# VHH binders against BTB/POZ domain-containing protein At1g01640, part 20

Target 1, 207 residues: BTB/POZ domain-containing protein At1g01640, of Arabidopsis thaliana (Mouse-ear cress) (q9lq95)
Amino acid sequence: MTEAEQKAAFLGGLVVSFKEQMHTDVLVKPGEEAPPIPTHKAVLAARSKVFRNMLDSDECKTSPEESITLPDLSHDELKSLLEFLYSGNLKAPYNQYRSLYLAADKYDISYLQDVCRNHFIASLSSRNVLDILELASIPCDTILKDAAINHIVKHMEEVVVPMKYETFVQRNPDLSVEITRAYLRETKAKAKDHGAPLNGNTRPRIW
Below, E stands for the ipSAE of ESMFold2; O stands for the ipSAE of OpenDDE; V2 stands for 0.75 times the mean of E and O plus 0.25 times the DockQ between their complexes.

## First folded at step 15 (VHH; framework vhh_3k1k_2)

Design Q60 (from Q52 with S30Y; at its last look DockQ between E and O 0.63; V2 from the best seeds 0.00; counts 0 for: pae E 3.5 > 2)
Fold by OpenDDE, look of step 15:
Structure Q60 (fold): chain B 207 residues (1-207), chain A 119 residues (1-119)
Amino acid sequence: as target 1 above (207 residues)
Amino acid sequence: QVQLVESGGALVQPGGSLRLSCAASGFTFYDYSMRWYRQAPGKEREWVAGISSSGSTISYEDSVKGRFTISRDDARNTVYLQMNSLKPEDTAVYYCAAKSYFDRNYDYWGQGTQVTVSS
């Protein structure tokens, strides 16, 4: 067995403690009427300052079962989150990534947020890019926002589809302006490279 | 009732500083990212700065980078915008906004506070 394999096996012991509920000391409750998940305070506190604060609060201490509630997550999403906290590996279906991404930001789990972000960037398409852009705007994630906008600018003809794009613009007027500005910048840059004298008069009114 | 109340707007000289405050009430403050917008006369409203619910993610418009600082105090349900090295171009009505993490239908806006930078 390689040293790397030994290390992985060693770290895997923590995951086993979660799965087998070894010496758990706190219950984490989802937002739905579903069973709580036994967890370890030390792991929660180590992975998130927000969880640490929640655990130190009087509300948690006075609870007969010492529990914290994450109201924004389903039971399955919560399970995926908790498993990630023990393993550092995200083993969740794609349909949970939106919730996990937002939860990662809310509870200050930066590594999880990065993992989800990277996944979104790698999976950008003309079909999902507007949704991803809207998602990125919630926590003001400029990395994801910029990636989405760049994709849109490169594939404008595919993204600007009737009904879908109009709905997006109505919901997100600010993002629409950002897209337009980015597109104009790209168009100008291309025009310069192709030597066409930008006839001085058409200053696009950058709205 | 949900309310966002901006304060701190004033007339200042170029190079001066101001601190804007936005006090939130009537909703769960920690479930929202907070943002500042501004609208100059005859111009469209533009995004200035944003801070995530946890405060871990902060972003700025390019024109205000290095001059403005956004922060939040969850204990006081308040978001701040520290504005340094103010320029005449910063003259605008500044608006506070809250964006929900979980409900797309609940974006909240303040009434705005006037910032004027003039010699």
Scores: ipSAE 0.814, ipTM 0.918, lowest interface PAE 0.5, mean pLDDT 91
Fold by ESMFold2, look of step 15:
Structure Q60 (fold): chain B 207 residues (1-207), chain A 119 residues (1-119)
Amino acid sequence: as target 1 above (207 residues)
Amino acid sequence: QVQLVESGGALVQPGGSLRLSCAASGFTFYDYSMRWYRQAPGKEREWVAGISSSGSTISYEDSVKGRFTISRDDARNTVYLQMNSLKPEDTAVYYCAAKSYFDRNYDYWGQGTQVTVSS
């Protein structure tokens, strides 16, 4: 086993302290009525400046049970996020990835956002690309946005002919302008590459 | 009542600078990503710049990169757009907007501030 693999296994093993609730010192509450999840302040603060600031606030320190609330996540989504902070491995079902992607940006957890982004890029298809483009606009994620727009440009007819494109344009007129401009840039690039024939009826060099 | 109020728009010579401000009220400002859009005469509104709620992700439309800087001050509930090296092509009404991470269908928009770049 490589040294990098040994280090990852050693650090990832800390997740057992989360799962077995060993020496936890803070409660993290989801947005729904569900039990708070015991967690470690050190892990939260090390992984997110936003969580560090929430833990340092007077509201957290003066509460009887010392807690913070992540109101936009379900209990299962919160558990997936918290487990990721310990292990660095995202084991969540794919239907949680949208919420985790948005939470990662909101709470400034760059690696979680990268993991979710890479999943969305790998799963791009003509059926989902408009949803993914709309998603990327929320945190202003230009990496995911550019990947989605490039896919749209390459599959323009497949994406714009179905009815859902009309609905997308009504909801997102500014993104539809970006798509159109990207398509125009690509067609200009193709026109530049297809100039006159290489041997355009010129005379041989021997005279 | 939700309100976004832009200010700082003016008439400026090419090469000049302006600083736009957008004061927010009536919602939890630090939970929103903020952005600037602009609408030139006879054109649709276009995105210019965006900044995430934490301030860690910042992005710009290609034509303004290196010239414009977006920032936010959560203590004052205010978003700024510093605009340098202004060109006539930057002439537009500039709008700030707030986009919710999880409320889905809500964008909040300001009324706009006019920026005019000409001799």
Scores: ipSAE 0.358, ipTM 0.730, lowest interface PAE 3.5, mean pLDDT 86
ESMFold2 (binder alone), look of step 15: mean pLDDT 86; pTM 0.869

Design Q61 (from Q30 with K99R; at its last look DockQ between E and O 0.80; V2 from the best seeds 0.00; counts 0 for: pae E 2.2 > 2)
Fold by OpenDDE, look of step 15:
Structure Q61 (fold): chain B 207 residues (1-207), chain A 118 residues (1-118)
Amino acid sequence: as target 1 above (207 residues)
Amino acid sequence: QVQLVESGGALVQPGGSLRLSCAASGFTFSDYAMRWYRQAPGKEREWVAGISSSGSTISYEDSVKGRFTISRDDARNTVYLQMNSLKPEDTAVYYCAARSYFGRYDYWGQGTQVTVSS
């Protein structure tokens, strides 16, 4: 076994402790009427300052079953989040990425936010780019916003589809202004590149 | 009742400084990202700055980068906008806005007037 494999196996021990519920000391509750997930305070506190503060709060201490609630996450989303906290690997289905991205920002899990962000950037298309832009606007993620806007500007004909774009603009007038400004900047830049006078003084070789 | 109340707007000279405040009430402040917008006369409302619910993500419009600073105090349910090196172009009504993470709720203040003039 290589040193890298040994290290991976060692780190994997923490994931096993979660899966087998070894010496758990706190319950994490989802927002739905679903079972809580046994977890470790130390892991939560290590991965998030927000979770640390929640655990230190009187509300958590006074609960007969030392528990914290994440009301915005489904049971499945919560499970994916918690598994990530132990493993550092996101194994969630794509339909959870929106919730996980927002949760990452809310609970100050920067690495998770980065992982989700990178996935969104890599998967940008004319079909999803407006939704991603709207998503990025919630936590004011300028990296993701800029990526989405750049994609939109390059593919305006495909993105500005009747009904869909109008609905977007009605919900997000501020973002529409940003798109327009970006598009104008690009158009101006292209115009400058084409206006270079072909000073082709190609003197006709008088044969 | 949900309320956002802006304060701190004033008339100042070019190069001057102002600090805007927005006091929030009627909702769980920690669950919302906070933003500042501005609207100049005859212009559309534009985004100026934003701060995430945890405060870990901060962003600015390009024209205000290096001059403006957004911050939040969760204990006081207040978001701030420190504005330095003010320019006449910064003249506008400034609005505070709260955006929910998992809901589609946007709350807006009534705005505060900032005027930069010699």
Scores: ipSAE 0.616, ipTM 0.838, lowest interface PAE 0.8, mean pLDDT 90
Fold by ESMFold2, look of step 15:
Structure Q61 (fold): chain B 207 residues (1-207), chain A 118 residues (1-118)
Amino acid sequence: as target 1 above (207 residues)
Amino acid sequence: QVQLVESGGALVQPGGSLRLSCAASGFTFSDYAMRWYRQAPGKEREWVAGISSSGSTISYEDSVKGRFTISRDDARNTVYLQMNSLKPEDTAVYYCAARSYFGRYDYWGQGTQVTVSS
């Protein structure tokens, strides 16, 4: 085992204290009626300045049961988030990744956002790219947005001909403008690389 | 009731600077990502800049990078847009918007006019 692997195993082993609820000192509540999840303040504060500030707030300190609430996460999503803070490995089902991606930006957990972003980039397809572009717009994630737009302009007909695109435009007129401008830039760049003008000397089809 | 009120729009010479403010009320400001958009006459509204709820993630449209700076002050429930090296092409009505991460509605201000002209 390499030194890096030994260190990762040592640090990740702390997740046992979460799973077995060993000496927890705070409750984290999901946004639904579900059991609060016992957690450790030190882990929360070390991984997120937002959680650190929530733990330092009068609302947390003066409650009869020290707790913080993450109102937008289900119990299962919250458990996945909390386990990630201990282990650094995201083991969540893929259907949780949208919520975890958004939570990562809201709670300033950069590594979780990176993990989720890399998954979305790797999974890009003509079927999901509009959904991923909408998702990226929420935190204004230009890395994911640029990857999605690049995919769209490379597969323009596959993406814009289906009726799903019409619904996307209605919801996202601003993003639709960005797609159109990106396509124009790509078309102009290809014309310069191949020596063909965007206007002018194209030959009509003849048969 | 939710309100977003922009201010600071003015007439300015090319190369000049302005700072726009957007005062927010009626929601938990620290839970929202904030954005600036602009709309020139006869054109579609365009995204300009965004800042995450924590303030840690900031993004800009390419044409304003290096010239504009978005910031937020959660104690005053206010988002700012510092605009430097202004160009005539920056002439537009500027809108602030609040975006919840998980909600269904965006909130918009009424806009403030920025005019860059000699």
Scores: ipSAE 0.538, ipTM 0.823, lowest interface PAE 2.2, mean pLDDT 88
ESMFold2 (binder alone), look of step 15: mean pLDDT 88; pTM 0.892

## First folded at step 16 (VHH)

Design P38 (from P37 with F27R; framework vhh_6qgx_2; at its last look DockQ between E and O 0.87; V2 from the best seeds 0.00; counts 0 for: pae E 4.2 > 2)
Fold by OpenDDE, look of step 16:
Structure P38 (fold): chain B 207 residues (1-207), chain A 118 residues (1-118)
Amino acid sequence: as target 1 above (207 residues)
Amino acid sequence: QVQLVESGGGLVQAGGSLRLSCAASGRTFSDSAMAWFRRAPGKEREFVAAITGSGSSTFYTDSVKGRFTISRDHAKNTVSLQMNSLRPEDTAVYYCARYDFSYGYQYWGQGTRVTVSA
């Protein structure tokens, strides 16, 4: 076994502790009417400053219920999140990624946000790019926003012509302006590369 | 095979108290979280309370907060539910469950009936 494999196996022990529910000490409740999931305070606190603060709060300490609630996550999403906190591997269906991405921002889990971001970037298409752009605007994710805008600029006809774009513009006028500006920049850059003198001020010689 | 056996149910008047107990038999009482559920007549089973494996954290459904207390005894391999200020709405069969990562809370007991009279 390579050193890397040994290390991986060692780190995997933490995942086993979660799966086998070894000495859990905190209950985490999802937003929906579902039972709470047993977890470890130490893991939560290690992975998120926000969780640490929640656990250290007077409300949590004084409450007969030493539990935390994540109201923005379903039971399944919460399970995915918690598993991720132990393993560093996201094992979630695509339909959870939006919620997990936003949760990562809210609870300051930067690595999870990065994982979700990378997935969105890798899966960009003319069909989903506007939705992803809108999503990126929520946490002000400039990396994801730029990736989405660049995709739109490259596929402008496919994105702008469908009626979905009109709806998008109504909801997101500022983002629409950014798209327009980006497209203009790209168009100008292409024109320069193709040597067409933009300034043909051919003043008609009034003969 | 771990078996769960509920006890302590009965008939009580509104405002009264009952203490339910769940005893685990067989293999070592796992450090798994334990929970109480209940099923009222004509209703679906609902979550009531949970306690972590360590016993350091508890959680309650809103309707029982301040009235019910879940506890566990590791030495005796038991989980208990102290129910105070009982209401007719608390009438149900109460079940003990153990948490499993893959399957969630599993009901292994036959349940104990709690009837609260007006």
Scores: ipSAE 0.820, ipTM 0.931, lowest interface PAE 0.5, mean pLDDT 91
Fold by ESMFold2, look of step 16:
Structure P38 (fold): chain B 207 residues (1-207), chain A 118 residues (1-118)
Amino acid sequence: as target 1 above (207 residues)
Amino acid sequence: QVQLVESGGGLVQAGGSLRLSCAASGRTFSDSAMAWFRRAPGKEREFVAAITGSGSSTFYTDSVKGRFTISRDHAKNTVSLQMNSLRPEDTAVYYCARYDFSYGYQYWGQGTRVTVSA
């Protein structure tokens, strides 16, 4: 284990305060009807300026109910998010990553978004790439979008032949144009890489 | 082992008030979040209200907002539920619970019965 990994593990050990419920001072509610999870204001505020602003609002300070509701997360997704804020280590099952990726954007938690993005990039396949491209458009994630489009271009037949692509085009005409243009650029680049001019000119002369 | 004893239940007319209390015994705890749950006849337990260990933050289920107030007294090691404007639908056995990260809210007492007559 590198020194950087050792430091990360040591700082992640602060998760003990969450797991042992040491001096929690705020309640965080998921979107479903489930009881709230007690947590620490300092951790929320340190990890997200959106949470910091929520905690600093006059309504939160003077309300009989001082809580934060994260309406787009289930109980288990919320627990995964909260634990990540303490440890920096995401242990969530794959089916939570979409919600956590979107929450990371909504609550401005850049590192969580990076962790989720890297997972989606590593998992790219012809079966899921259109779904991932749609997902990347929600937070305007150009890194994930470019990775998805590059995969589509390199596997164009596998992606566009199934009926799923027709449905995708109906929902996303602008993305479909971007895919087509990216494919043409790739095709033009491949033609230049394979074609060496026999006499230096590949176009007919115009009279 | 934490011991929790609920009290303060009884029979009350609709529109009336009751104050429930939950006393901890065995050990003092200063920062555990506490909650009230209730079980109406023929229903599963449902969440009512929660309060952080410091008392700085509270949360209520929608059906009791504005009518119920959860509070705690660290000197007496108690948590209370002030129940105002009671309705027949509030009839239930009320349980006090302590939050545990691994198991969620944990209930140890027999509860205290609240009956609200029409």
Scores: ipSAE 0.232, ipTM 0.694, lowest interface PAE 4.2, mean pLDDT 85
ESMFold2 (binder alone), look of step 16: mean pLDDT 82; pTM 0.836

Design P39 (from P37 with R98T S102E; framework vhh_6qgx_2; at its last look DockQ between E and O 0.02; V2 from the best seeds 0.00; counts 0 for: pae O 10.9 > 2, placed apart)
Fold by ESMFold2, look of step 16:
Structure P39 (fold): chain B 207 residues (1-207), chain A 118 residues (1-118)
Amino acid sequence: as target 1 above (207 residues)
Amino acid sequence: QVQLVESGGGLVQAGGSLRLSCAASGFTFSDSAMAWFRRAPGKEREFVAAITGSGSSTFYTDSVKGRFTISRDHAKNTVSLQMNSLRPEDTAVYYCATYDFEYGYQYWGQGTRVTVSA
């Protein structure tokens, strides 16, 4: 086993403290219909500046309720998020990735955002690329956005001919402009590479 | 074997107070988060309050905030719910629960009935 693998195994043992509730000191509540999950302040603060600031709130002058509420996550989504903060390994089902990607942005958990982004990039297809482009625009994720637009440009006919594109344009006129401009830039670049002149005079174009 | 035994329920008039108690055994009490849930007649179970294993953090549902206080006693292996300013809406069977990572909050006892008369 490599030194890196030995270190990962050693650090992975911290997830036992979460699963067995070893000295948990904070309750994290998901959406209203689900009760809170016991966790560790140190892990929350170490993995997220947003959680650190929430835990260090200036409201600590009397015996306050020391808990945090993440109302935008289901119980299972919150459990996946919390386990990830201990282990660094995201094993959530795909139907949670959208929520976890958005939560990673909201709570400033860069590595979780990277893991979710890499999954979306790897899963790009002509059938899902418009949905992924819309998703990337919410946190203004230029890496995922550029990957989605590049896929659209390379598969332009396949993506824009179906009726799904018409509904996308109605929802996202600004993104539709970006797609059109990106396509023109790619088309000009390809035309220059393939159609370079052989030197000498050119004929004027005729309508 | 996990055992949770709720007690302290009864009949009280609106505005009154009652203290519920839960005796716990068969698990590491000091590590385990504890909660109270309630089930009103004809209604689904709902969350009331929770406390971490050490007692360092508590959480209350909005309808009981400021009226109910959850606490725990590690020497006696008990968790308590002090209920003040009781309302008829608080009428329910109250269940003590413990948290498990795989199964969430689980209650094992028969509960203790609280009836608040107008």
Scores: ipSAE 0.448, ipTM 0.816, lowest interface PAE 2.5, mean pLDDT 87
Fold by OpenDDE, look of step 16:
Structure P39 (fold): chain B 207 residues (1-207), chain A 118 residues (1-118)
Amino acid sequence: as target 1 above (207 residues)
Amino acid sequence: QVQLVESGGGLVQAGGSLRLSCAASGFTFSDSAMAWFRRAPGKEREFVAAITGSGSSTFYTDSVKGRFTISRDHAKNTVSLQMNSLRPEDTAVYYCATYDFEYGYQYWGQGTRVTVSA
């Protein structure tokens, strides 16, 4: 067994402690009427300052069952989050990534946010890019926002022609302006590279 | 059939508070994002706030940030908009909406009128 494998196995022991509920000392409750998940205060506190503060709060200390509630997560999402906190590996279905991404921001779990971000970037398509852009705007994630905008600019026709874009614009007028500006910048840059004098009279083809 | 019914509108003084509610039916509530829009006199409908299906994420237009809070109750299939520190500029008909991201459908309520007096 390589040193790396030994290390991985060693670190895996913490995950086992979670799965087997070894010496758990706190209950984490989801936002829905679902069973709480036994967890370890030390792990929560180590992974998130927000969790640390929640655990130190009077509300947690006075609860008959030392518990914290994450109202924004379903049971399944919570399970995925907690498992991640122990393992550092995100094992969640794609439909949870949005919630997990936002939870990462809310609870200051930067590594989880990064993992989700990378996944979104890798999965960018004309079908989901507007949703991802909207999502990125919530935590003001400039990296994800830029990636989404760049994708939109490259695939402008595919993104702006469908009815979904109209709905998007109504919800996100500022983002729409950013898209427009980005597209303009890109078109200008291309025009410069192709040496064609921007003769002023090219009426923007009003799509 | 998707139905959205707004309530809670009324007359309030500047600086006051109002809570709007929207009762939703005819769709899987937990799977759908909910939003509030408003239309002021002589203006177009504008986005105010939205909340994801799970309730984990919220969005606000800049002008209402810090003053308005959107929430949802899955047991009651309701979405609410708590409006604090109301301003005359907040005067509008407020509309509840649901958006199906998968199909690109938007459904609207009939609206509830909010009037903020100076």
Scores: ipSAE 0.005, ipTM 0.197, lowest interface PAE 10.9, mean pLDDT 86
ESMFold2 (binder alone), look of step 16: mean pLDDT 83; pTM 0.845

Design Q62 (from Q44 with S56N; framework vhh_3k1k_2; at its last look DockQ between E and O 0.55; V2 from the best seeds 0.00; counts 0 for: pae E 2.7 > 2)
Fold by OpenDDE, look of step 16:
Structure Q62 (fold): chain B 207 residues (1-207), chain A 118 residues (1-118)
Amino acid sequence: as target 1 above (207 residues)
Amino acid sequence: QVQLVESGGALVQPGGSLRLSCAASGFTFSDYSMRWYRQAPGKEREWVAGISSSGNTISYEDSVKGRFTISRDDARNTVYLQMNSLKPEDTAVYYCAAKSYFGRYDYWGQGTQVTVSS
C-alpha cells in the first residue's frame, strides 16, 4: 500500500465514524420534516465558524436534544453536506449543487464553495450559463460571475436569442448591463487586433 | 415588518469622505447578502457594491474600486458603505438592498441622498 493510500485510509476512519454514528453528540436537522442526522460537534466546529457559533448558542444548549437546524437544506442535501465535512469529497448529485454552493457560503465552508464553483465553471454551457450567473450573483461571487459572463460573451448569439434571455433581463437588469459591457470590451479588443497594419516594410538589406 | 433604513447621506466637497449605514430589521440578516445601489438624476439604478452573508466575498463596481468599502456588522444587523475620494459623479440616491440566499424576496431601503459638489 502506498503512503498516499495509507493516508487516505487513515482519513477515511473519520467518515466511518459518521456513517456508523460512532459517539455522535449532536443532531443536525434539515428544513423539512425529516429525520435528524447524528453528527459530531467537533467536526462541525472544525469545518465552520458559523456552526461553531451555533453550537455555542443558548438555543443549542437548551434543546432537549443538543441539535442545530439548517432550515434551507433538504434531508438529502444535508446528508451530502455532512458527508463532505467528514470526507472532503463531494459525492452529491448535480441537482443538489446549487443548494450546497449557497449553503457553503452561508455557513463559511470555503472549500465546499470552491468545489461547487469549479464544477459550475467546468460545466458551463449556453443552456445553463444564465442560471449559473444568477446563482453567482447571490453571494456576490465575482469568480463565478466572471466565468459565466466570459462564456456568454463567447457564445452571445446562443445565449441572447432564445426567449429565456428576455426573462433573465427582466429579473436581472444589472447583470444584463454587465454582459453588454463585457461584450463591448471584447469587440473592441478584436477590432484593434485586426487593424494593426502588417507594415511589412521588409526593406531588403542590400548587402 | 421588514425594514431597511439608510442613513449618512450628506452634501460633501469633492475629495471628501462619507460613511453610509443601513439598518436591517424584520428578517434574519445572516441569511442575506447585502448590496448598495445608487441612482443619479435621469439615470438608471446601478449596482455599487455587494457583500456575502458570511462577509467573505466582497465585490465592487469598477468606478468605485479602491475608493469605496462595503462591510457588515451582523450583531447590529447593519451594512456600511465607506466612501472616500468622492467625485461629483458619485452624486446619487444610495439604496441598500438585501438578497435572500434561499428565498424569493429581495428587500430595498428608501435611499439616502449623497451630493458631491464644490
Scores: ipSAE 0.827, ipTM 0.926, lowest interface PAE 0.5, mean pLDDT 92
Fold by ESMFold2, look of step 16:
Structure Q62 (fold): chain B 207 residues (1-207), chain A 118 residues (1-118)
Amino acid sequence: as target 1 above (207 residues)
Amino acid sequence: QVQLVESGGALVQPGGSLRLSCAASGFTFSDYSMRWYRQAPGKEREWVAGISSSGNTISYEDSVKGRFTISRDDARNTVYLQMNSLKPEDTAVYYCAAKSYFGRYDYWGQGTQVTVSS
């Protein structure tokens, strides 16, 4: 057995403590009516400065059962988040990744955000790229944003001709400008590499 | 009622410094990531800087990196933009914006004018 496999097996005991609820000391509540999830303060505080501050707050300390609430997550999303804090492995269906990506930024769990970002980059398509670009703007994720814009400019017709783009522009005029500028830079680079200089002398309509 | 009120815009010489403030009210400030945008005369609005709700993730547009610093003070519900080494190209109306993590719309301020001219 490799040393990496031996280390992983050793660390797996922490995941067991979560699954078997061994000596939990805090309840974590989702944003819906569902059972709270018993968890360990030490794991929450070690993985997130935001959770550490929540655990130190008067609201947590004065609650009858010592609890914190993550109001933006469903029960299943919360369970996925908490398991990740123990295991470092994201075992969630892909439809949870948007919520987990946003929660990772809100609660300052950078590794979870990296895992979700890498999934979004790998899944980029003309059908989802505008949604992913909007998503990236929320945490100012320039890595994901740049990947989305690069995909858009390489597939410009597929992305900007459908009616979905018009709705996107109404919601995001500033991002639409960034897309246009990125496309212009790409077009000028291609013209410089393979042809004569661009001519932009089209006559305007008058009246 | 949500309000974002920018202040601190002024006329400065090239190479000068300014500090912009954006006072927020009407929402839970600590749940929002905050942004600065700017709009120069005859140009479209552009993103300048952003800071996550925790304050730990900060990003800048390439042309302002190393010159501008965004920060937030959650106790005062205020976002700041420290602008150093100002250039004439930085002349614009500067807007702050709040982006919710799980909401529908961003909130915007009315803007403050920054003019860099000798």
Scores: ipSAE 0.425, ipTM 0.762, lowest interface PAE 2.7, mean pLDDT 87
ESMFold2 (binder alone), look of step 16: mean pLDDT 88; pTM 0.891

